# Ledger of designs, part 14: VH-VL binders against Carboxypeptidase Z (CPZ)

Target 1, 134 residues: Carboxypeptidase Z (CPZ), of Homo sapiens (Human) (q66k79r27to160)
Amino acid sequence: NPAGECHRPPAADSATCVDLQLRTCSDAAYNHTTFPNLLQHRSWEVVEASSEYILLSVLHQLLEGQCNPDLRLLGCAVLAPRCEGGWVRRPCRHICEGLREVCQPAFDAIDMAWPYFLDCHRYFTREDEGCYDP
Short names: E, the ipSAE of ESMFold2; O, the ipSAE of OpenDDE; V2, 0.75 times the mean of E and O plus 0.25 times the DockQ between their complexes.

## First folded at step 12 (VH-VL; framework fv_sotevtamab)

Design N1 (from M5 with heavy chain L104F; at its last look DockQ between E and O 0.68; V2 from the best seeds 0.00; counts 0 for: pae E 4.3 > 2)
Fold by OpenDDE, look of step 12:
Structure N1 (fold): chain C 134 residues (1-134), chain A 122 residues (1-122), chain B 112 residues (1-112)
Amino acid sequence: as target 1 above (134 residues)
Amino acid sequence: QVQLVQSGAEVKKPGATVKISCKVSGGTFSSYAMHWVQQAPGKGLEWMGRIIPIFGTAKYDPKFQGRVTITADTSTDTAYMELSSLRSEDTAVYYCARGDYDFFYSYGMDVWGQGTLVTVSS
Amino acid sequence: DIVMTQSPDSLAVSLGERATINCKSSQSVLYSSNNKNYLAWYQQKPGQPPKLLIYWASTRESGVPDRFSGSGSGTDFTLTISSLQAEDVAVYYCQQYYSTWTFGQGTKLEQL
């Protein structure tokens, strides 16, 4: 994977990178994240206590293994965003949209709505903005 | 230490319904899934179903689907298993067992209740 | 559903000798994301609930003696007791927790 850029990507925010320490996201393709995350959580304690993280943690059980690990990793990109070279990297919108299309039936089957923190328009960015595939 | 304490033995007639409780003490209830396992006399272990208390979502083995209902009360740290339309074949010891709901870090059923004997006889 | 099959159904072993129990799954229980086998071993003594011995195929649960070991990957697994003790007489079950939860039929381990 390409290293961090010296210049700010269009969709990136300046940040202090820290080691990724989130158990359900331990298999993420990156090792550094930052606070606040894309949901404005400012500590691991807040992240781990959040409904978003709890949902992410039980997602495999709820969906009976469908759409994982991709959906989990998608969530990780929001809860613990990738940080490189002092910049926050955002996941690609088209990845989110693709997964939503494929995974929507699994959510429907259990009468659950698509998670709000996986809003493809709100937390994800386009390819031309320097996004990555989580 | 974490303990699962189940309700006492039950004697039921065929066609009746039994409801067993499993209370968690010494640990967290909502941080885990609760499983129910059946063991007929002299037979092996059979998974019946599980619930994730924090969401109230239950999953059942097809063998018991339609007759079993698993519920959880987070206010009392208690899980319940209800089995209806009881048959003689349902005579068994029933166990509750704790497991992680996070699949990525799941490592089996590490804490078990003492078991509840249910006898179904005419 | 993943079917678990143990072998043998019963085993008699002398004290101090090695006991070996095999378990096969009808499908792989290896998860590619973490490269872990979702396979557990349980010990059950008469009148008691099962006790977790091994998880992720080869990791001993806390407090389990080192004479117990688990090995294997994919579909074939083995529980080994390197030196049988009298207290090890019990029924042993393998379990997959990769897709739902299913147990093997059990292996009764007796002392010769």
Scores: ipSAE 0.404, ipTM 0.823, lowest interface PAE 1.1, mean pLDDT 93
Fold by ESMFold2, look of step 12:
Structure N1 (fold): chain C 134 residues (1-134), chain A 122 residues (1-122), chain B 112 residues (1-112)
Amino acid sequence: as target 1 above (134 residues)
Amino acid sequence: QVQLVQSGAEVKKPGATVKISCKVSGGTFSSYAMHWVQQAPGKGLEWMGRIIPIFGTAKYDPKFQGRVTITADTSTDTAYMELSSLRSEDTAVYYCARGDYDFFYSYGMDVWGQGTLVTVSS
Amino acid sequence: DIVMTQSPDSLAVSLGERATINCKSSQSVLYSSNNKNYLAWYQQKPGQPPKLLIYWASTRESGVPDRFSGSGSGTDFTLTISSLQAEDVAVYYCQQYYSTWTFGQGTKLEQL
């Protein structure tokens, strides 16, 4: 949909951008984010202590390297959403949905529910709304 | 000064069960993976499994044939390893060890318990 | 499943001389995103638990003397003790922590 992108509603919110300081997300393709994040965390200390961040930090060990780095970076885009030029971008829903399809069996194999903060309809938006593709 | 303090030595008969505790003091418990390592007399280190206490998820080496169960109690900062259907070849020192669960921070097993000798004899 | 193989199984070295221990992994333990090798070295003396010496293949743990050094990348790693001391007589293990936690079989270092 190249012709439609110029006029679609942006997926961005006005924000003050700060440096990304999450070590588990240090390989993200962007280096700025904002607070509060999409989960309403208000500081790095709160994010780093959260079960959501802890899950991202252990994903490689939990899934024996499956879905890494893609699923971890998707989660990073929820906990530390890309902020550029004063605007925060939500991560893409279709990327979440694709990863869930591929990765759900790995979670089933360890009897673990799909993480709530990776629910593709809560914190993710459509490509025609200008989402970020991690 | 994080320390891992294990329960004392045990003598067991074949077919019995042993449960070893590993209590964390002087540091955080729920934010680290807890590993269990077997060392038979005169032999090398063999990884048995680990638990990530905040998620309660355990992973085991298949070599232990489902006889091992690793659990954690975040209210007492204690990990447990239970080995059932004991055989004489299970005579060994059993270590707990801590490792950072964060893949970017992971420094290997940086803190070890003192070890627990389990002797299985008829 | 990543198999770790050490060589030699044992060696004897005179005090003050160099000791070299090799470790090979069956798969790369290098994570390209941070360019780090998830490889550790441990020292174990009789009657003691193992002690972490080196992590990320070449980074010394706090309090480990400079005579201990690690090198290598990908699948091939080396622990070097530049000038053997009497207290360095021990068994040494390499261990990968890239995917699960697998130890090498150990290398017994003895004083000649």
Scores: ipSAE 0.267, ipTM 0.745, lowest interface PAE 4.3, mean pLDDT 87
ESMFold2 (binder alone), look of step 12: mean pLDDT 93; pTM 0.948

Design N2 (from M5 with heavy chain L104M; at its last look DockQ between E and O 0.04; V2 from the best seeds 0.00; counts 0 for: pae O 5.5 > 2, placed apart)
Fold by ESMFold2, look of step 12:
Structure N2 (fold): chain C 134 residues (1-134), chain A 122 residues (1-122), chain B 112 residues (1-112)
Amino acid sequence: as target 1 above (134 residues)
Amino acid sequence: QVQLVQSGAEVKKPGATVKISCKVSGGTFSSYAMHWVQQAPGKGLEWMGRIIPIFGTAKYDPKFQGRVTITADTSTDTAYMELSSLRSEDTAVYYCARGDYDFMYSYGMDVWGQGTLVTVSS
Amino acid sequence: DIVMTQSPDSLAVSLGERATINCKSSQSVLYSSNNKNYLAWYQQKPGQPPKLLIYWASTRESGVPDRFSGSGSGTDFTLTISSLQAEDVAVYYCQQYYSTWTFGQGTKLEQL
């Protein structure tokens, strides 16, 4: 129940689910998302030009194959959150926390800070709130 | 059309350093990986390393680690390869080549520079 | 690191005949998440840079004639030229781009 991290759209303003169209997220286990996304991007053009998406697209090469696909798919769930029947699901916090513990050394090895949009307490929610497990 | 234009041929003495440029024109520079490939006369292609200019990170083949430095200048859309402590066996044509950095969308090296001959002789 | 080995080192084929070049990787280049093999083939003629022919093991690059085809998965790959043309006389390289980017030693294809 943390305020601001258990975000759910109002029923009267249910989200419109659209096809997921991000090439670096093409192996996601779901195929529908919505706009705005969790970062308030409003279109595919905005997402594809964003530094967040560009980072996800290079992660394999930056981390020398470590943490792929899991960390990339986690980021995909922030930029293109699962949308089902008008309901938008935030990705699960405990998945983010587990991946951060495993993957932080890879970021340290290249002197790169953990990405802000993968902050486990900002865009991620608990399992009892109905989160998506990427 | 995307083009990779390399600096001209060079003649060097053993122990010297060479720095080859590769300028990208007609396309995006910073969002692609830039690779460097060595080809000795009559021999095959050998990958030396690559840089991802938007992140400024380089990766090298262990064979060249310690002697090669790959850099990028996003203000001039130019990548550089610097090879130090030159030996006669470093006589080769050096190519730059680009590829998409997106692992899910990689097509290999689709655009190549014209090559730069470096001759190392006393 | 992934070592790429081609066979044969050289091959002579009559015009109109089939040419087959094999490539083996020391480790799988198949990425299970997208089910793609990160394997490319290049053609190089004397005095020219290499030209991309095939990527993802079997996908032809734009403008590459249909007589060129790639096949295989995991660690074993094949480039086939179904009917050799005089312009196909060149050196051919396989290359993995799964982890670092390494080339095979090359195969010289000559007209018999």
Scores: ipSAE 0.503, ipTM 0.803, lowest interface PAE 2.1, mean pLDDT 88
Fold by OpenDDE, look of step 12:
Structure N2 (fold): chain C 134 residues (1-134), chain A 122 residues (1-122), chain B 112 residues (1-112)
Amino acid sequence: as target 1 above (134 residues)
Amino acid sequence: QVQLVQSGAEVKKPGATVKISCKVSGGTFSSYAMHWVQQAPGKGLEWMGRIIPIFGTAKYDPKFQGRVTITADTSTDTAYMELSSLRSEDTAVYYCARGDYDFMYSYGMDVWGQGTLVTVSS
Amino acid sequence: DIVMTQSPDSLAVSLGERATINCKSSQSVLYSSNNKNYLAWYQQKPGQPPKLLIYWASTRESGVPDRFSGSGSGTDFTLTISSLQAEDVAVYYCQQYYSTWTFGQGTKLEQL
């Protein structure tokens, strides 16, 4: 069989809170998200077709169950950010950094770098900025 | 239009390490795979490896396994190829090449860098 | 690993004539699930990087002249230039991307 790869799609428009409808993130602690997400995806179709979501969906297989569900939920905070009262909530940077430290060996074992869309500095925020623990 | 711009020519001694950069401009970086291809003088093309920047997953040809390291910096849209323990046989032009991909598919290499000559000599 | 073998190693063709380059893979590069051949053709001129001509064995890349065509399936493939032009003088490579990426040894096409 040929080697498979994972691809990334474009964006649409929205700003209000909507119901969370993402299978891989169904166990998130919140029920509402918003578009565009932190990766500028603007629809569920785009999110589900994104390489980020695909990776998140198979992460448990890639890492042989290591670091789940915490790592998956971290990804969910980016792909389907928490939305409350018209405000987007960002996940805490220290949570991301902690998980990266703990999970780094699992990624190294499969010659995989820390995922771009889980960049702790880019998509996560400090405690004094009103972050939450995903 | 999309362009791949590589770093300049390198001259190295045997046993040394070389690191070549490949910067993408005029298009997306993370949505494509970046391949590295070796071409010795007057010889054919040999695939060395590739990386999918958004995942950071690299794959290498066994011939270069252990000596080559491919990395990507999504913040600068730049891919890197590092080759260690250089030998005279490593004297070649090295190309970066963009490759499209899908979940179940790999594609050809549609955009190439201008190439970087690496000369290994005593 | 899949080995790609081109024939001939070199070819001289007169302007306006047909040029044919063959490529054989050591195993099939046809994927039964999507019925696609994971085979590409590249053109490389002196001092330049390779240029993608054909992918999926028979699909021309954008901007590639109609005189270039790819055919074949499984293990046997052919690149055809229906009417050779002066700018077509180059080395041509086939490539499989079914399992990793491997190139043929190249075919040097010269003007007769």
Scores: ipSAE 0.029, ipTM 0.625, lowest interface PAE 5.5, mean pLDDT 90
ESMFold2 (binder alone), look of step 12: mean pLDDT 93; pTM 0.951

Design N3 (from M5 with heavy chain L104W; at its last look DockQ between E and O 0.68; V2 from the best seeds 0.00; counts 0 for: pae E 5.5 > 2)
Fold by ESMFold2, look of step 12:
Structure N3 (fold): chain C 134 residues (1-134), chain A 122 residues (1-122), chain B 112 residues (1-112)
Amino acid sequence: as target 1 above (134 residues)
Amino acid sequence: QVQLVQSGAEVKKPGATVKISCKVSGGTFSSYAMHWVQQAPGKGLEWMGRIIPIFGTAKYDPKFQGRVTITADTSTDTAYMELSSLRSEDTAVYYCARGDYDFWYSYGMDVWGQGTLVTVSS
Amino acid sequence: DIVMTQSPDSLAVSLGERATINCKSSQSVLYSSNNKNYLAWYQQKPGQPPKLLIYWASTRESGVPDRFSGSGSGTDFTLTISSLQAEDVAVYYCQQYYSTWTFGQGTKLEQL
């Protein structure tokens, strides 16, 4: 950016924290989230009807028990991002990248593409910006 | 209160195809997996396969792979099971049943259809 | 797939007596992440579809009398009817839903 400094968006954004109420994400290490989520869903009704959430709920069946719960919890960090003290925390990119490397064979075995909403560069941020390990 | 209503009994010749419907009423169709189970006269239950309607993807038991096709129509809240190249051994009652596809909270097959008798005779 | 084996194949029990049905899986059906056994029991009366009795090995489905209980973990499971009633005459199936959905061969429970 020639006009000025290029700053990466912070890992945390100002938000109103609400109770996490997604059954498939009930074992997350945090209990507060916010709307809109990282996919711009604005209500529990929209999230629960989304193909992204439904994918997480069937992941064990699709991958024959591989990568669960780690990959499911990674997806939960996108659909129900951690909210603390009025701020949204972003999940760590290196965790996403590590899981993709480990889990890619399971996706290959069923000819399924890596889910678009688990794009490690789009929804996940670096450790120096204050990310968390989902 | 959810109910699964299956199509009526059928009589078929060997080599024919049968397609059984299972309509969901009194509950959400897209929130569950739909299973199909075969029971030959005097025999036990045999899982044939299942579909997850929102994805439209089916998984089959190897015993039936290649002869069975399971589909869903979310506009009519109806699942279908089609069995081709019928043999006399396929004479059975066929059940549809639903189960939660959220593995974390799954509790087996909680609602069953009334069953559809298919008789295969020459 | 996980093979389910029931014993006995048939059982005759007097009214008011205790009935016990065993089920073995060829592999563990215990999911370590939630510490639950993915094992269900079904009751099937003649001419009727199966009815879910027990899930997660020991949790009764809604409306199932408390004389029905399930126990066991991993690969060995038991269904117990503490005091047999006439309406309990049926065939009973165990079923794993950990990896695919396979049933035991069934146990026919009869009244003496």
Scores: ipSAE 0.092, ipTM 0.694, lowest interface PAE 5.5, mean pLDDT 87
Fold by OpenDDE, look of step 12:
Structure N3 (fold): chain C 134 residues (1-134), chain A 122 residues (1-122), chain B 112 residues (1-112)
Amino acid sequence: as target 1 above (134 residues)
Amino acid sequence: QVQLVQSGAEVKKPGATVKISCKVSGGTFSSYAMHWVQQAPGKGLEWMGRIIPIFGTAKYDPKFQGRVTITADTSTDTAYMELSSLRSEDTAVYYCARGDYDFWYSYGMDVWGQGTLVTVSS
Amino acid sequence: DIVMTQSPDSLAVSLGERATINCKSSQSVLYSSNNKNYLAWYQQKPGQPPKLLIYWASTRESGVPDRFSGSGSGTDFTLTISSLQAEDVAVYYCQQYYSTWTFGQGTKLEQL
């Protein structure tokens, strides 16, 4: 795991890192996350019931195996963000943009829009801001 | 115990359309994908398509694409398979089968319906 | 599409003897991320729907007797019945669920 600076979540006065317990993200390169996540979910129950998580879990079947595991891990970085030392690390925007370019045709093929929670401009950060490759 | 209960046998003429149902009981309908499998008499199993009810998205085998429509009603926990422009070769038993839509945890088709015989004859 | 080919097409085995059925996929069904083979075995008796026996190439479904075992990885797989019982007479299918879903042509297992 690359070392880097972490950012404090805007909505969290004190970000407490917790063990990552999300089955679809079990192969993530990190073991700790925090609440609220980047979508402001505040519990595992809320995350697991969310449309974002459900979509993430069906991506392989929907896209016929294309773009996994990279796209799934990208989603995991948003739904269960990396937490280190009480700080949240954000995934790199250029990684998101690259995957979108490569994977957009697969979404188009099934008449599905690029997922909202994978908005590269909203949830991802630049390299100079201490981002990581999920 | 999870059960898939299919509608009864059908007799159709060539060119007709058949629609068979598969109702889930004892489990969660929306937590799984529903598959449809064709088996001609004395022949093997052939995957026709599947639907993920929570999204309403269906995928079909190219062999059946254009003639088959798979739908799901989450309010009744029922999946449907409609096959149009029936031919004698479509005479077969049709099965619905449950599978996980999460690839990471997919383990095949663990629950099957009892099958629906469709006979196409002039 | 991944093509599944079973061998033999039919097999006759005496009670108490070992039965071996092979299945080959045209492409690997091994997922590198979790190191699992997306391969299943089914048993089908006359007038009944298929029954799942093995998934992930080697994991027995709940309720399946220990005499059934699956092995193999990548493109070559084997279903073994260590000691054939009378109730094991059936048609057996392998299935890949790595990319879409495709079945082998089936193997008819009879009692000798």
Scores: ipSAE 0.380, ipTM 0.804, lowest interface PAE 1.0, mean pLDDT 92
ESMFold2 (binder alone), look of step 12: mean pLDDT 93; pTM 0.948

Design N4 (from M5 with heavy chain L104I; at its last look DockQ between E and O 0.71; V2 from the best seeds 0.00; counts 0 for: pae E 2.6 > 2)
Fold by OpenDDE, look of step 12:
Order: sequence, then structure tokens, then C-alpha cells
Structure N4 (fold): chain C 134 residues (1-134), chain A 122 residues (1-122), chain B 112 residues (1-112)
Amino acid sequence: as target 1 above (134 residues)
Amino acid sequence: QVQLVQSGAEVKKPGATVKISCKVSGGTFSSYAMHWVQQAPGKGLEWMGRIIPIFGTAKYDPKFQGRVTITADTSTDTAYMELSSLRSEDTAVYYCARGDYDFIYSYGMDVWGQGTLVTVSS
Amino acid sequence: DIVMTQSPDSLAVSLGERATINCKSSQSVLYSSNNKNYLAWYQQKPGQPPKLLIYWASTRESGVPDRFSGSGSGTDFTLTISSLQAEDVAVYYCQQYYSTWTFGQGTKLEQL
């Protein structure tokens, strides 16, 4: 894991970091997250009951292993955002866009739309904003 | 403890359709996937398909594709397997089995039904 | 699809002796993200449904005796019974759950 930054990145938000406790995201490269997440969920109970989390949990079976773990981890960056040094870190937009380009055919094959909570424009940040690669 | 209780034995003619039920008790239904496994007499285990009840999405083995339909009723915690165009080769014990639908947390099929014998004879 | 092949098809072992069953997958069932093998072992006795013994290739299910152990990684796996008991007579199946679900053809373990 990269060391914390001394200054707040432009897209970073101040937050209290908590231990990451989400089984579908247990292999994430970071160990701390924060509430609310990028979808404004405020507890583990809400996250785990959310349609977004459930989709991530079944993603491997739905796509028959395609695009994992990258796509799942991309979702984890939204549902359980990385928290370091009291700041929320946001995933990079170009990573999201790249994965969408590569993985779109897999979604099309099962007649499923790209997940709304993986909107690259809404939940992801540019390189110059201090983003990270999930 | 979690139990899967299947419907009773069936005797069918060739060309008929059979529908077997599997009811979950003592645990959550929507938190897992339900699998169906075929076992012909004296033969091995063959995966037929599975359903994720919370989504209602089923997946089938190509061997059974087109003849098998797996459904789930979350209001009754019951999964169903329907097999049509029955053949003598379909004579077998059919099991339902519970498994996690989360790949990261998957640990096989930990709870099984008692099995349902389906006999296909003219 | 991943094909599972067990060896031997049948095995006779004396009480108290070691029993070894092998299982090979046509493709690796090792997931790079969590470094786990998506491989399970089941025991089936006559007239009963299969019973889960081992998952993640080497983790014993709750209630499974210590004499049962699983080993291996990638495409080659082994189930070992360190000291055969009379109650261990059964058919054993390996299963991959990495990509869909497929079983080995089974190994019949008998008492010699």
C-alpha cells in the first residue's frame, strides 16, 4: 500500500477510517474504509443489503469468471472506498473506462447493462486528482 | 440446523415431465445458491444447474440445457427442478445442494437434500 | 469446461493403513486474487447424499476427523486418510467450483 499523502488530494474527503469488513472485498489491496461510502451507505448492514453489493458478490458467476477480479475490485472501491490518513481515496477514472471497454461484451452477452454504481464519470476521479488503481 | 427437504420419489413414462421440490429450513434461502445434481444408479455425480434465488437467475450444464428448468420461490424458501422429455437414461437420484453464490467466499456444497429418485420406464 | 479425473477408480486398503486418492483438473483451479484452490472433496455412503469433507483443497469441514486431509494446488490434488477406519468405506468425489461445477468420476474405497 502506498504511503499516505501529506496534503489532501483535490477529490479526497476527510473521513474517519475503519477496518474493512466486507467479505466480497476481502482481497482488496487496502484494509481501511469509511462511512458513508461513495453511494452514501452509512453502515455495513446497509452495504451488505444493497443491490450493488449483491451484484458484486455474484459477478463471477454471472460473467463466468470474465473480467475478475478487476471488475469486482472496481466495485469494491465504490462500496468500500479506500481510507488512509483520515482521507477517502477515489479510484482512477481511466481504470474504470478501460475495464468498461474490455468488459462491455461480457455484459452484452448476458443482456445486462453496465452497473450504474460503476459510472466512471460519477464515482471515479482523474489522475491529477490523486486517484489510485484498485 | 439447516436442512434441505426434497419431494418424494417419482415414476414417469418416457416423454413425460417431472418437477422436484427442495425446501430449506433452519436457515436463509436467499443468501445462497441452490444446485441440482444428478446421480444415475451406480454412477457418479453430475451437476445439472443452479439458481441464485435472490436474482432468479439460473445456469445449466449444456447436457441438460433445453430440458431442465430451475426455479425458486423466495416466499416459501423452495427451489424446484423440472426435467422434461424424460428418457430412460434420466432414471436417477436427484439432489439439491446449497452453495454460496459469492465466489470469494465459496466453499463447495455444504448442505444436501436427501435425494429424490426418479424412475423413467415404459 | 474443466474436466476432473480421479485415480484410482477403486482402492482397497486395510484398516489402520493410509489411503490416498488423487484428483487432476484439466485446467488450474487456483484463483490468483486470493491464492485459493477451488477444489472440494466429498464422501458418499450407500443410500446417502454426498457429504462435504474438504474445501479450498485443504480445509476440513466442521466435524470431519483429523485423519482426513487434502493437499495440492493448481491441477493436482490428493485426499489422504492417514489411518483407515471401517466407517470410511465409501465413494469419494473431488469437485472443482472454480468455473461452473464439475465432479470427478469417483473413487470407491473398500476395506481390504
Scores: ipSAE 0.349, ipTM 0.813, lowest interface PAE 1.2, mean pLDDT 93
Fold by ESMFold2, look of step 12:
Structure N4 (fold): chain C 134 residues (1-134), chain A 122 residues (1-122), chain B 112 residues (1-112)
Amino acid sequence: as target 1 above (134 residues)
Amino acid sequence: QVQLVQSGAEVKKPGATVKISCKVSGGTFSSYAMHWVQQAPGKGLEWMGRIIPIFGTAKYDPKFQGRVTITADTSTDTAYMELSSLRSEDTAVYYCARGDYDFIYSYGMDVWGQGTLVTVSS
Amino acid sequence: DIVMTQSPDSLAVSLGERATINCKSSQSVLYSSNNKNYLAWYQQKPGQPPKLLIYWASTRESGVPDRFSGSGSGTDFTLTISSLQAEDVAVYYCQQYYSTWTFGQGTKLEQL
């Protein structure tokens, strides 16, 4: 810290920010992201061909409108993490946990497991680590 | 350029089963949800159900639940609707229609098949 | 289930006059993140499949004449034909595609 001030560390890493170009995530509250994403995808072609992205693209219709857009945008925060001012921001764990609790019944109704890439402890950070709400 | 071509008209007796095909040509099959719509003579459109072929998951309207089965064959770009235990009130034109399964870019049902008349009589 | 209710059931309008068809949904079809209404209008003539006229409540499909317009938001929607032409005699359906895919009962538009 060059100023010597007591700041809470942000949930962010240095990165090169690029334009967000995923159709399914085009309504995100931010328009810049970075590679690799939180799943280690390194290009738009890889992301768009991934089973994770395809699931997000069908999610609203699959769950019959339940839990969306919030759940889809949560997944977008994993596949296209927010990048601002040369820094990557990580999404908040408590948002993921809250959505999982409310939305698990919708997955149960179609006999489908909670998606592995929405694991709240792997890809989402705690509030004291400087996270954002997607 | 994209076309949905349905199988031909059918005449059935009460209690029988009908299976209608809907073949997609001139476009991608796996990128869409495929819907089936019933229209009785002189009546309105009634949604029967849909399938998302990439997942193989079908959803049905409660009116048809238990009598309708919707399937897809991605190797032939064809969707199917099977209606069992036919009654005289099932006499109708049956349409297939498509919609993008990516909700952000869905424009409703933008391409429709020509319709298949099913007549149920003794 | 989102129920779609149209009014009137039938409508007779003179050529060159305005036609107005209402559609009400039992739940909002407004998608919060993009502020779009997932509501479509279709035209159907005898012996033909339905034809998409309008999507997102107010966006005309390519090739649809300017006299067709859609308006409304949330649960209350309107299709307007500003100056009726003879070829506009048809049945019109609203449809929500926000959750499942349900149609209004249809409105038969006739020439007076």
Scores: ipSAE 0.455, ipTM 0.794, lowest interface PAE 2.6, mean pLDDT 88
ESMFold2 (binder alone), look of step 12: mean pLDDT 93; pTM 0.951

